# VH-VL binders against q9m4b5: the designs that were tried, part 24

Target 1, 129 residues: q9m4b5
Amino acid sequence: MQQQGSKSGSEMEVTWEDQQNINIFSRLNNRVHDLDDDIKSAKEKCENLEDAGNELILADEEMVRFQIGEVFAHVPRDDVETKIEEMKEATCKSLEKLEQEKESIVTQMAALKKVLYAKFKDSINLEED
Below, E stands for the ipSAE of ESMFold2; O stands for the ipSAE of OpenDDE; V2 stands for 0.75 times the mean of E and O plus 0.25 times the DockQ between their complexes.

## First folded at step 21 (VH-VL; framework fv_tislelizumab)

Design u3 (at its last look DockQ between E and O 0.40; V2 from the best seeds 0.00; counts 0 for: pae E 2.3 > 2)
Fold by ESMFold2, look of step 21:
Structure u3 (fold): chain C 129 residues (1-129), chain A 119 residues (1-119), chain B 107 residues (1-107)
Amino acid sequence: as target 1 above (129 residues)
Amino acid sequence: QVQLQESGPGLVKPSETLSLTCTVSGGSISDYYWHWIRQPPGKGLEWIGVIYYSGSTKYNPSLKSRVTISKDTSKNQVSLKLSSVTAADTAVYYCAREGYPSGYLFDYWGQGTTVTVSS
Amino acid sequence: DIVMTQSPDSLAVSLGERATINCKSSQSVSNYVAWYQQKPGQPPKLLINWASFRERGVPDRFSGSGYGTDFTLTISSLQAEDVAVYYCQQYHSYPYTFGQGTKLEIK
């Protein structure tokens, strides 16, 4: 039965927009965790490429093995150095964009948090720790 | 009201690059995430990838490095490039919007554009 | 990849009767499931988000439920305009994946 009844509690009515905001906040929190994983992976890739570049610079070979698709080929050291540097620059730019994306999401969560705490006060906990 | 319109060539030769554009009206592309989804004839839906607020992208691993999604803020357009196409890439291609804030999927779809890969 | 498996592949239901479509994910997707309706020659239309949140403008006869791996779309009283293919979709993890679809017809 969804008829008139006594409202004896201090509970507030949850609107469609309130439920949407709660669902969005939960999803954004999940998004931040996904972005953190991506950022961690990108940082590791940047470090690995830096290490590979340093190892290649210290090597005394003119030709090195380099994977081209499914085939390994002997390629001049200078060509591999150039390729590693290109990959390193691209990966570091990608990392910067991921960090900017996370900042945008955190900003959106802060705005939602303010709205939800203003309405529901102590009835909700939006803090992740 | 937001509207999405896909455009591009309907016929593409094998091994070439498929290029599609999603033109958005009634809102800025900078405010949303934009996705590409495709549907082969008589089959289900396959997610291709997404472009974020920052321009960062995420792609379906099944398409590997063949996919590039980009956006042109000055034209309010989101683009898809798919290289080295085969007959398996024949499908209806959709652009779709992820709502604001991100996580509200997918509130607007384009009408779709049919792409056939054939000699 | 998270596999979304719908059942049944096709369903015939009498007008005014209840239609039930199931969707099972190969691993937990929390409540990050959407349901779409697709009619011939049209793009998919969002019906349900977050497993149970009915999109604005969607008739009350559509409802969704589930959490984790088992999800259900229910049409409480089938109307003629509900004839379509229905898809579930997870957006918990990349790549986002769709079920194979369920064709709903009038019996």
Scores: ipSAE 0.462, ipTM 0.790, lowest interface PAE 2.3, mean pLDDT 86
Fold by OpenDDE, look of step 21:
Structure u3 (fold): chain C 129 residues (1-129), chain A 119 residues (1-119), chain B 107 residues (1-107)
Amino acid sequence: as target 1 above (129 residues)
Amino acid sequence: QVQLQESGPGLVKPSETLSLTCTVSGGSISDYYWHWIRQPPGKGLEWIGVIYYSGSTKYNPSLKSRVTISKDTSKNQVSLKLSSVTAADTAVYYCAREGYPSGYLFDYWGQGTTVTVSS
Amino acid sequence: DIVMTQSPDSLAVSLGERATINCKSSQSVSNYVAWYQQKPGQPPKLLINWASFRERGVPDRFSGSGYGTDFTLTISSLQAEDVAVYYCQQYHSYPYTFGQGTKLEIK
């Protein structure tokens, strides 16, 4: 976000409310970036769990190798399948929530943009590079 | 009026897990971010972590391996768990609110709950 | 981590006089700085947000200034009820960090 002087040479007064809106916008923008990282991570985990689940469905072994912490153990396939499904459901649900949060924040940012651009026009830039 | 109230055991033994709850009244926890902050006796403030709307969390790296923050919307509560406690974890623990879209940081605090780690 | 360093650690000021507390960050935190007042047995109270925005209900004698790495909390005319420990905080990036605190007393 960048404030620039008016090209017309007229100085526009920045009110306390204007400054607050700019600050809030900046914080929201930073939060979106944080959420992007979390979303990326969650997507990867969800996908990995889905792939693992699919692989287990195709497996015909009664016992499979499963990692518990830093230790590998042999566990019944059905138990692992159940565990992976639970983890997938939880992770994918978390992903949905993250995306919803981001959408909410983006909506708030859009509202702030309307207000700020309405006042400052080309004297302010709220766009990401 | 929004009120925050921390609760939990005042005494915890070393190596055990500290469990605290922040009960919120006068507003929904779903509308805000929630932080935990602690203050050792006679010392300054240390940020522990935050939980987002989505339930995503961020923790202080110094405590990351031991800290879990969660929330229960049905009970309007935010929880803190700190595992493997030592005497260094003796402190007053606060929950605090961060609001959006107002962007206000820590506009409301609980009164804090004292936790002593001792054998 | 961003380190917040307050100065002085303690300050004694006469009633009606100006009190000035400084806070320096180890790297630029723009205006993402808050100031808190804490009295014994109470949680911190937010006084200033975004370096210079006074919270609702905070007396006009309190003011915050600064941008980047150097910040200042000023009490223009110290009152008896202002005796407390004051903390600066950055919320520019995680982890959030606080200054070590400044104890303000009446001279």
Scores: ipSAE 0.486, ipTM 0.824, lowest interface PAE 1.1, mean pLDDT 91
ESMFold2 (binder alone), look of step 21: mean pLDDT 92; pTM 0.940

Design u4 (at its last look DockQ between E and O 0.40; V2 from the best seeds 0.00; counts 0 for: pae E 3.0 > 2)
Fold by OpenDDE, look of step 22:
Structure u4 (fold): chain C 129 residues (1-129), chain A 119 residues (1-119), chain B 107 residues (1-107)
Amino acid sequence: as target 1 above (129 residues)
Amino acid sequence: QVQLQESGPGLVKPSETLSLTCTVSGGSISDYYWHWIRQPPGKGLEWIGVIYYSGSTKYNPSLKSRVTISKDTSKNQVSLKLSSVTAADTAVYYCAREGYPSGYLFDYWGQGTTVTVSS
Amino acid sequence: DIVMTQSPDSLAVSLGERATINCKSSQSVSNYVAWYQQKPGQPPKLLINWASFRERGVPDRFSGSGYGTDFTLTISSLQAEDVAVYYCQQYNRYPYTFGQGTKLEIK
């Protein structure tokens, strides 16, 4: 959370632009947290699919047990492999996009931070624990 | 000038899936967040969900199990699907833009499209 | 979910007089509040963002204030074109939520 500190001495005038930058920074920070959660989830899914794929590769059976909804079915291994690969590709691609978005936001935040600290110095705190 | 236009069937039968499209002109859907909001007749506004630039989505928990939002950058369109509709889903549906990275919320709205759920 | 409660539900104000609409959130939403004006057959129009930032093209008579849980939209001098339903909204946390709306009419 970003807060303006106590202004001592010469009251620095907070301009409309300054306040806007602070607001934007705060909003971007919230988005980063949202993205972190999404990234974590996507990463886990991606890894799980990778593991599943690897296990399937090691399987010698032509027919494998595969869960479809709440039912287990025997499905050709090749079909399952294809499905897992498709899911993995989609999930991992999604992960990549999430990470890219986060990186973009972080970059923007850094720029805003520079501007705000340049003006307000110790009168503002934009650091998050 | 950016314009948003919602489109889809005005009538949907109960238990069917409502499908709407928001077509954006005068600008790219890229680099923006897109929201869907609905308004039942004579009622207030209800936020449905959002799709991020990355394609990540957030939905209203009240609708999460039934809602899917997607986008097609090649067509400059954002889509909404709402499954298992009931009369309670009768509303005007709006798409709205959230500025990125500026963060301006709902700076542009579509005119809305009316959807009636009836047998 | 964060509940946004507007007051009053309906307001009649004379032309040229001040109109005040309040919005209270069930929990703190910082300054992540927007105000909208909606006229019949039209989508909502964003008036105020971040609780107090007037959008471009919005007349100066419109102003927003508040932080935390209590927010206010003020029309300093009501004009005929201001007749509409007004909504507050929080966007501090998903799901985004709106107030129930305030119908503003001319007395």
Scores: ipSAE 0.631, ipTM 0.859, lowest interface PAE 0.8, mean pLDDT 92
Fold by ESMFold2, look of step 21:
Structure u4 (fold): chain C 129 residues (1-129), chain A 119 residues (1-119), chain B 107 residues (1-107)
Amino acid sequence: as target 1 above (129 residues)
Amino acid sequence: QVQLQESGPGLVKPSETLSLTCTVSGGSISDYYWHWIRQPPGKGLEWIGVIYYSGSTKYNPSLKSRVTISKDTSKNQVSLKLSSVTAADTAVYYCAREGYPSGYLFDYWGQGTTVTVSS
Amino acid sequence: DIVMTQSPDSLAVSLGERATINCKSSQSVSNYVAWYQQKPGQPPKLLINWASFRERGVPDRFSGSGYGTDFTLTISSLQAEDVAVYYCQQYNRYPYTFGQGTKLEIK
């Protein structure tokens, strides 16, 4: 967030509520960036699980190595496939919630942006470069 | 006037699951983030986690595998579950609101509920 | 985790005198710091948000300052009702963390 603070000869004051709205907008903007990072990480996890599932299918073995704690054990391929699918489903649900959260925050920022621009016009810049 | 009230058992046995509920009155839980914080006897405050508008959660890494936070909008309640408790989990547990819009921390706190982990 | 370190751990100040509590973060938290007052048997009460933004209804004798890593809570003229433990908290990054607390007493 950028603010050009110069009175144009006006007696306008920044109220307690105005300062609160500015601080909240800045905080929400940072949260969107944090959510974008989380969304990117969740997408990468889903891709990695997809790749692991594809490699398991191509391996053509009935028993595969699967990590249990610090050791690998040979377990039935079907059990590993089930585990990978459960992890993909959980990651997909998490991703959906993160995307919904981001949309809620962006909506709140848009409402604040309207209020702040209506009052401060050219005295404030809420656009990200 | 928004009020938060924690409830749940005051005594929990080791290895069991601690289950607490925060009931909110005088406002809706729909538009806010809700946090749990705890305070061991004679000690400072430790943040446990948060539940977002969408139901997404973030937890303190020190507790992450043991913690679940959930909400029930029909009952206007936020819940905390902490599994496999030990004496180190003895504390006063608070729920708290992150103000609307977000970034207004923490404008309302519950009164706290004391949980003792003992045989 | 970002460690919040308060100083001093306790202090005693005469009525009407100035009390100063410091809080240092282990890495930059911008202005995402809150200050709380906690009296025995009560939950914490929010005094200051965004390092220096006094909450509505908080007496003018409470003020906060700082940016980045070094933060200060000041009570300009101590009153009897100000006897409490004071906590700083960062909310820049998860997990949110609190200082260890500063116990304020009347001399």
Scores: ipSAE 0.539, ipTM 0.810, lowest interface PAE 1.8, mean pLDDT 87
ESMFold2 (binder alone), look of step 21: mean pLDDT 92; pTM 0.942
OpenDDE, look of step 21: ipSAE 0.546; ipTM 0.840
ESMFold2, look of step 22: ipSAE 0.379; ipTM 0.756
ESMFold2 (binder alone), look of step 22: mean pLDDT 92; pTM 0.946

## First folded at step 22 (VH-VL; framework fv_tislelizumab)

Design v1 (at its last look DockQ between E and O 0.36; V2 from the best seeds 0.00; counts 0 for: pae O 4.1 > 2)
Fold by ESMFold2, look of step 22:
Structure v1 (fold): chain C 129 residues (1-129), chain A 119 residues (1-119), chain B 107 residues (1-107)
Amino acid sequence: as target 1 above (129 residues)
Amino acid sequence: QVQLQESGPGLVKPSETLSLTCTVSGGSIDDYYWHWIRQPPGKGLEWIGVIYYSGSTKYNPSLKSRVTISKDTSKNQVSLKLSSVTAADTAVYYCAREGYPSGYLFDYWGQGTTVTVSS
Amino acid sequence: DIVMTQSPDSLAVSLGERATINCKSSQSVSNYVAWYQQKPGQPPKLLINWASFRERGVPDRFSGSGYGTDFTLTISSLQAEDVAVYYCQQYNRYPYTFGQGTKLEIK
């Protein structure tokens, strides 16, 4: 294997399962960072939808301009309020799922870290730098 | 042993919605990530999307507006819906597992189910 | 999208000879590359993960190498059962993408 022998310590032997665990830990670590980006984006979208809804409540116009796909249309204010509320609910529910997903992955990483440190101690560094 | 079995109609008319189900045995669908991949006749593989533990999803942008992946824990099933189909959606559709319990692609595949889009 | 380009599109190799299949990504994917074997009427079978990590039960004549953008699958001594289409796949970024496939035949 390309990297198999280069990760061995002088007194520790790296098994096939150890290499699998190391590779999985690294992959999960990258996934956490990808999820953090998704969570940030979802939080910003939920905040923007909340702001848009608050601005619409203060408006005194019956018809408003609203983007539908690539096209703007003049839509009744009540219809826009309904759409914004639906989008906000969907986005905030999606955010909750993303946060649950991150928690699950962090838990798996902690379990792998415990196993790998127990075997390799100072021979490996699994901390983010 | 873990087994994946795709099911659904073999023939779908243009403009209709393609609906497929992957039934999983030998493990809980809540322990892994589940993917859909398709292969048009005589062509290569195209990743459709994934559903996470939490039910969160990621889709191929080329299909995003038409695709929905969902799961039903009570039936241990993962489902694919693809709306507004055309002849270009004719393919073998596979479900696949991301193993251990995640981060390890793709250690189990279903046998695949052939879907033809034709009048 | 990250494009995975395999070469060659088809390859004919004599029994017992070495077969080499190359895969190039349009941008760096680190070592997040998997290789699959697919025989007619069957789903793909995972051979190699993380560019070089052989899946359990895969014969040792299969090996993978590469990092970044250039990846190689090697079959050191071709056997009759190795006739198949081979795909590389990146999973560094969504959408996950596959190479177009390489058809391997006996010469």
Scores: ipSAE 0.472, ipTM 0.786, lowest interface PAE 2.4, mean pLDDT 87
Fold by OpenDDE, look of step 22:
Structure v1 (fold): chain C 129 residues (1-129), chain A 119 residues (1-119), chain B 107 residues (1-107)
Amino acid sequence: as target 1 above (129 residues)
Amino acid sequence: QVQLQESGPGLVKPSETLSLTCTVSGGSIDDYYWHWIRQPPGKGLEWIGVIYYSGSTKYNPSLKSRVTISKDTSKNQVSLKLSSVTAADTAVYYCAREGYPSGYLFDYWGQGTTVTVSS
Amino acid sequence: DIVMTQSPDSLAVSLGERATINCKSSQSVSNYVAWYQQKPGQPPKLLINWASFRERGVPDRFSGSGYGTDFTLTISSLQAEDVAVYYCQQYNRYPYTFGQGTKLEIK
């Protein structure tokens, strides 16, 4: 975000509300970046769990090797399947929430952009390179 | 009016896990982000971590391996767990809220709860 | 981590006089700085957010300024109730970090 001081004689006075909107926008923008990282991580985890589930489906063994912490244990396939599904559900649900949060923030950012650009026009840049 | 109240054991033995709860009244915890901050006796403030609306968390790297923050919407509570405590973890522990989605920071704090790590 | 350094560590100011506390960040934190007042036995109280926005209910004598790496909290006319420890904080990046605090006393 760059504020370009209008050199021209009509110095648009930045009000307290304007500055607040700019600050909120900036904060929301940072939050989006944080959420992007979290979403990326959550997606990766979800994908990994899906892959694990698929691999388990392909396995015909009754007992499978499953990692518990740093230890591998032999566990009934059905139990592992249940565990993976539970983990997947939790992870995917978390991912959905993250995405919803991001969407909400992006929507608010868009609203702020409209307000700020309406007032400041070319004197403000809210776009990320 | 919004009120935050921290609760937990005042005394914890070394190597044990500290468990604290922040009970919120006057508003839903799902409307805000929640942070934990601590203050050792006579010292400054240290940020511990945050839990987002989504349940996602961010932790201080210095404590990341030992810290877990969670929330219970049904009880309107936010929790902190700190494992493998030492004397260095003796502090007043605060919960604080951050506005969502605006991110208005730390407008409300709990009164804090004192935790002493001692044998 | 971003280091927040306050100056001075302690300050004695006469009643009615101006008190100035500075905070410097090890790297730019834009305007993501908050100031807190803490009295003994109490949690920190938010005074200023976004470097210069006074919190609701905070007296007009408190003001914040700065952008980037240098920030200032000013009390234009010190009152007896202003005796406290003051902290700056950055929230531009995780982990959030606080200054070491400035003890403000009446001279």
Scores: ipSAE 0.028, ipTM 0.685, lowest interface PAE 4.1, mean pLDDT 89
ESMFold2 (binder alone), look of step 22: mean pLDDT 92; pTM 0.945

Design v2 (at its last look DockQ between E and O 0.49; V2 from the best seeds 0.00; counts 0 for: pae E 2.4 > 2)
Fold by ESMFold2, look of step 22:
Parts: C-alpha cells; structure tokens; sequence
Structure v2 (fold): chain C 129 residues (1-129), chain A 119 residues (1-119), chain B 107 residues (1-107)
C-alpha cells in the first residue's frame, strides 16, 4: 500500500477510528499475501499428489515403496492408491478453505477502501502498483 | 457483552488427549478468528494456533501436529484437542478472540482453565 | 520462529515515575507488535496494538513506539494499579511469539 498525507498543503483530520481503519487495511493486505503463499503451496502439493497417483497407475509391480514417517515400507499398490486419494481430498479441501478465506479478506478490504477513499479522496492511495 | 469461558478436564494422564472447549456468550463465533494460548505455571505465554472464518487453521510447529482446533457454530464453541500429552503440557489454557475486522489481536480472553498432566 | 526478547526481566519504579520496557525481535516484524498487561490470576489485557496504537479505554500514560526490531512500552507516571507482568508479542509471522515478560513493581 502507498499511503501519504494530503498533497494539497492541508490535512483532513485523522481520527482514532480513521487510524484504526488504515492499520486494519494494511494488516489485511499483508494477510492476503500470506494466504497467497499458502494457496501456492497447497496447489503445488495437490499437483504433486496428482502426479504421484498417475505414476502409480502406470506401475507394473503389486508392491511399491511408500514413506511412513521417516522410513519407507513396501506396501500393496492398491493401499498406496487409496492413501494418495485421501491425501488429495484433504489437500483440495484445505485449498478450498484457503481460497474462501482470501475471498472474505478481499471483501473486507474493499469495504474499508470504499470508506477511506470516501473520506480522504485524493490524499490517500490504497492501490497496489 | 461478549464473554469467553474455557472448560474441560483439569487432570489428564500422560499420552492421552487433552480436550478443551471455549464457550462464547454475547456474540457469534462465525465472524471472528479464534486463538488458543497457554501459559505454564509461573511462566510466559505460548501461542498454540488459530482458526479462521472458513475453518482453516494455523498451528504452532512446536506442537508437531498434535493439535487440532475446530469450531461448532450450533453450540457457539471453539475446541482444542492436544494428543499425546506429557508433563510439559501442564499449563493454563486460554481462548482468545481476534477482533473484527481481522487484525485486532486478542481483544477478549477467556479466564483460562488449568490443565495438569500427571499420572 | 521469531524470538522476542524483553528487557529488563523485572524493574521497580516509584509511584509517579516513568517506567520503560524494551522488546527486540530477532527479525523485522514491521509494526505488528502488541503489548499486554497481565495481573496475577488474570488473563492478559491488550494495551497497545500495531506497536503504538493505544487501545480504547487504556490510560494515556501508556504509550508504545517502534518499527522493525526495536520496540518500547512507556508508562509516563506509574500508578499503583500498574503492577503487573508486561508482554510484547509479534504477529508478523506464524507462529506468533511473546516476549518472556517484564515484571513491574512499585519501589
């Protein structure tokens, strides 16, 4: 966010509530960036699980190597397929919640932006470059 | 007026699961972020985790995925489960609200509930 | 994890005198710092948010300052009811972390 005081040589009175709203907007903007990082990581994990599942379908063996904690174990291919699908479902659900959360935060930011621009007009810039 | 009250067993045996609830009165849990924080006797504060509007969660990695935070809007409750407890988990446990819009940290705290882990 | 280090660990200040508590983070936390007061047997109470924003209902003798890694809580004229432990907290990055606390007493 690119915020500055008035450029006209006079200042609108900044109340306690105005300062609160500016601080909240800045905090929410930071939270959106953190959520974007989480969303990117969840998408990457989901893609990796998709790829692992596809490679497993092409495997010739009935037993495959699968990581359990810090060790690998040989398990039936069908059991690994089931586990990968469970992990994909959990990751996709987590991703959906993160995207829903981001949408909620962006909506709150839009409401604050409307209030702040209504009061401060040209003396504030809340837009990203 | 919004009030938070933690409840649950005061004594938990090692290796068992600690289960706490935070009951909220005077307001809805749907519009806020909810946190759990703990304080060992006579010591400082440790943040446990948060649950978001959507039900998404973030946890302190020091708890190594032993923790689950959930909410039940029909009972207006936020819950904490901590598995495989040891004596190190003995503390006062607080629930706390992150204000609305998000970004106010911990404007309301529960009174705390003491949990002792002992055989 | 971002370590929040308070100084001093404890201090005693005469009534009406100035008390100063410092908090230093191991990495920049911008202004995402809160200060809490905790009296014996009570939960913490939020005093200052965003490093310097005094919460409504907090007496004006409490003030906060800082940005980045160095933060200060000041009580300009100590009152008897200010006896408590004070904590700083960062919320820039998870996990959120607290300072170890500063015990403030009347001298």
Amino acid sequence: as target 1 above (129 residues)
Amino acid sequence: QVQLQESGPGLVKPSETLSLTCTVSGGSISDYYWHWIRQPPGKGLEWIGVIYYSGSTKYNPSLKSRVTISKDTSKNQVSLKLSSVTAADTAVYYCAREGYPSGYLFDYWGQGTTVTVSS
Amino acid sequence: DIVMTQSPDSLAVSLGERATINCKSSQSVKNYVAWYQQKPGQPPKLLINWASFRERGVPDRFSGSGYGTDFTLTISSLQAEDVAVYYCQQYNRYPYTFGQGTKLEIK
Scores: ipSAE 0.443, ipTM 0.786, lowest interface PAE 2.4, mean pLDDT 86
Fold by OpenDDE, look of step 22:
Structure v2 (fold): chain C 129 residues (1-129), chain A 119 residues (1-119), chain B 107 residues (1-107)
Amino acid sequence: as target 1 above (129 residues)
Amino acid sequence: QVQLQESGPGLVKPSETLSLTCTVSGGSISDYYWHWIRQPPGKGLEWIGVIYYSGSTKYNPSLKSRVTISKDTSKNQVSLKLSSVTAADTAVYYCAREGYPSGYLFDYWGQGTTVTVSS
Amino acid sequence: DIVMTQSPDSLAVSLGERATINCKSSQSVKNYVAWYQQKPGQPPKLLINWASFRERGVPDRFSGSGYGTDFTLTISSLQAEDVAVYYCQQYNRYPYTFGQGTKLEIK
């Protein structure tokens, strides 16, 4: 986000509200980046759990080796399956919520862009490189 | 008017888990981010963590392994758990609101609740 | 972590005189700086946000300035009710961090 000085003799007056909008936009942009990181992490976890679940489905053993913290234990397959499914559901649900939050923020940013570009036009750049 | 009130045990034994609740009145917790901040006696402020709309959390790295922040929208409450407490965790604990989408940081604070870690 | 360093640690100013508190960040925090006033037995009160924006109800005598790494809180004319500890904070990056505080007293 950059502010460029107006070349034209009529200096556009930046109001308190304008500055606030710019600040809010910047903050929202930072939030999006935070959410992107969280989303990426959540996606990875969700995918891993899905894969684990799929592998477990293919397993014929009644007892499977499962890592609990730093310890490996033999656990009934059904129990592991249930646990993985629960974890997957929770993780994927969290992912969905993160994405929804991001979408909301992006929508707000778009609204702010409209307002700011309408006023400042080429004197402001709100686009990320 | 929005009000925040922290509550929990004033005394916690070493190695136990500190559990606090921030009860919000006069507004929904769903539309804001919520932070926990603490202040040891006679010292400055330390940011503990935040919880987003989604329930996602960010924690101070210094406390990350011990901290859990959660929220219950049905009760309009935000919670803090701090495990394995020591004397160093003795402080006044505050919950604070981050306004969204207005972007106002910590526009409302609770009065704080004192937690003493002692055997 | 971004370290916020306030100066001075304590300040005594006469009534009606200007009080100036500085805050320096270990790295640029742009304008993501807030100032708080804390009185004994009370939570911090937000005074300034985004380095220079006064919160509602904050007297005009309070002003904030700065961008990047150097920030200043100014009280143009100190009043008796202004006796408190003041904190700067950055919220540009997690973890949020506060200055160590400046105790403002009346000379």
Scores: ipSAE 0.590, ipTM 0.847, lowest interface PAE 0.9, mean pLDDT 92
ESMFold2 (binder alone), look of step 22: mean pLDDT 92; pTM 0.943

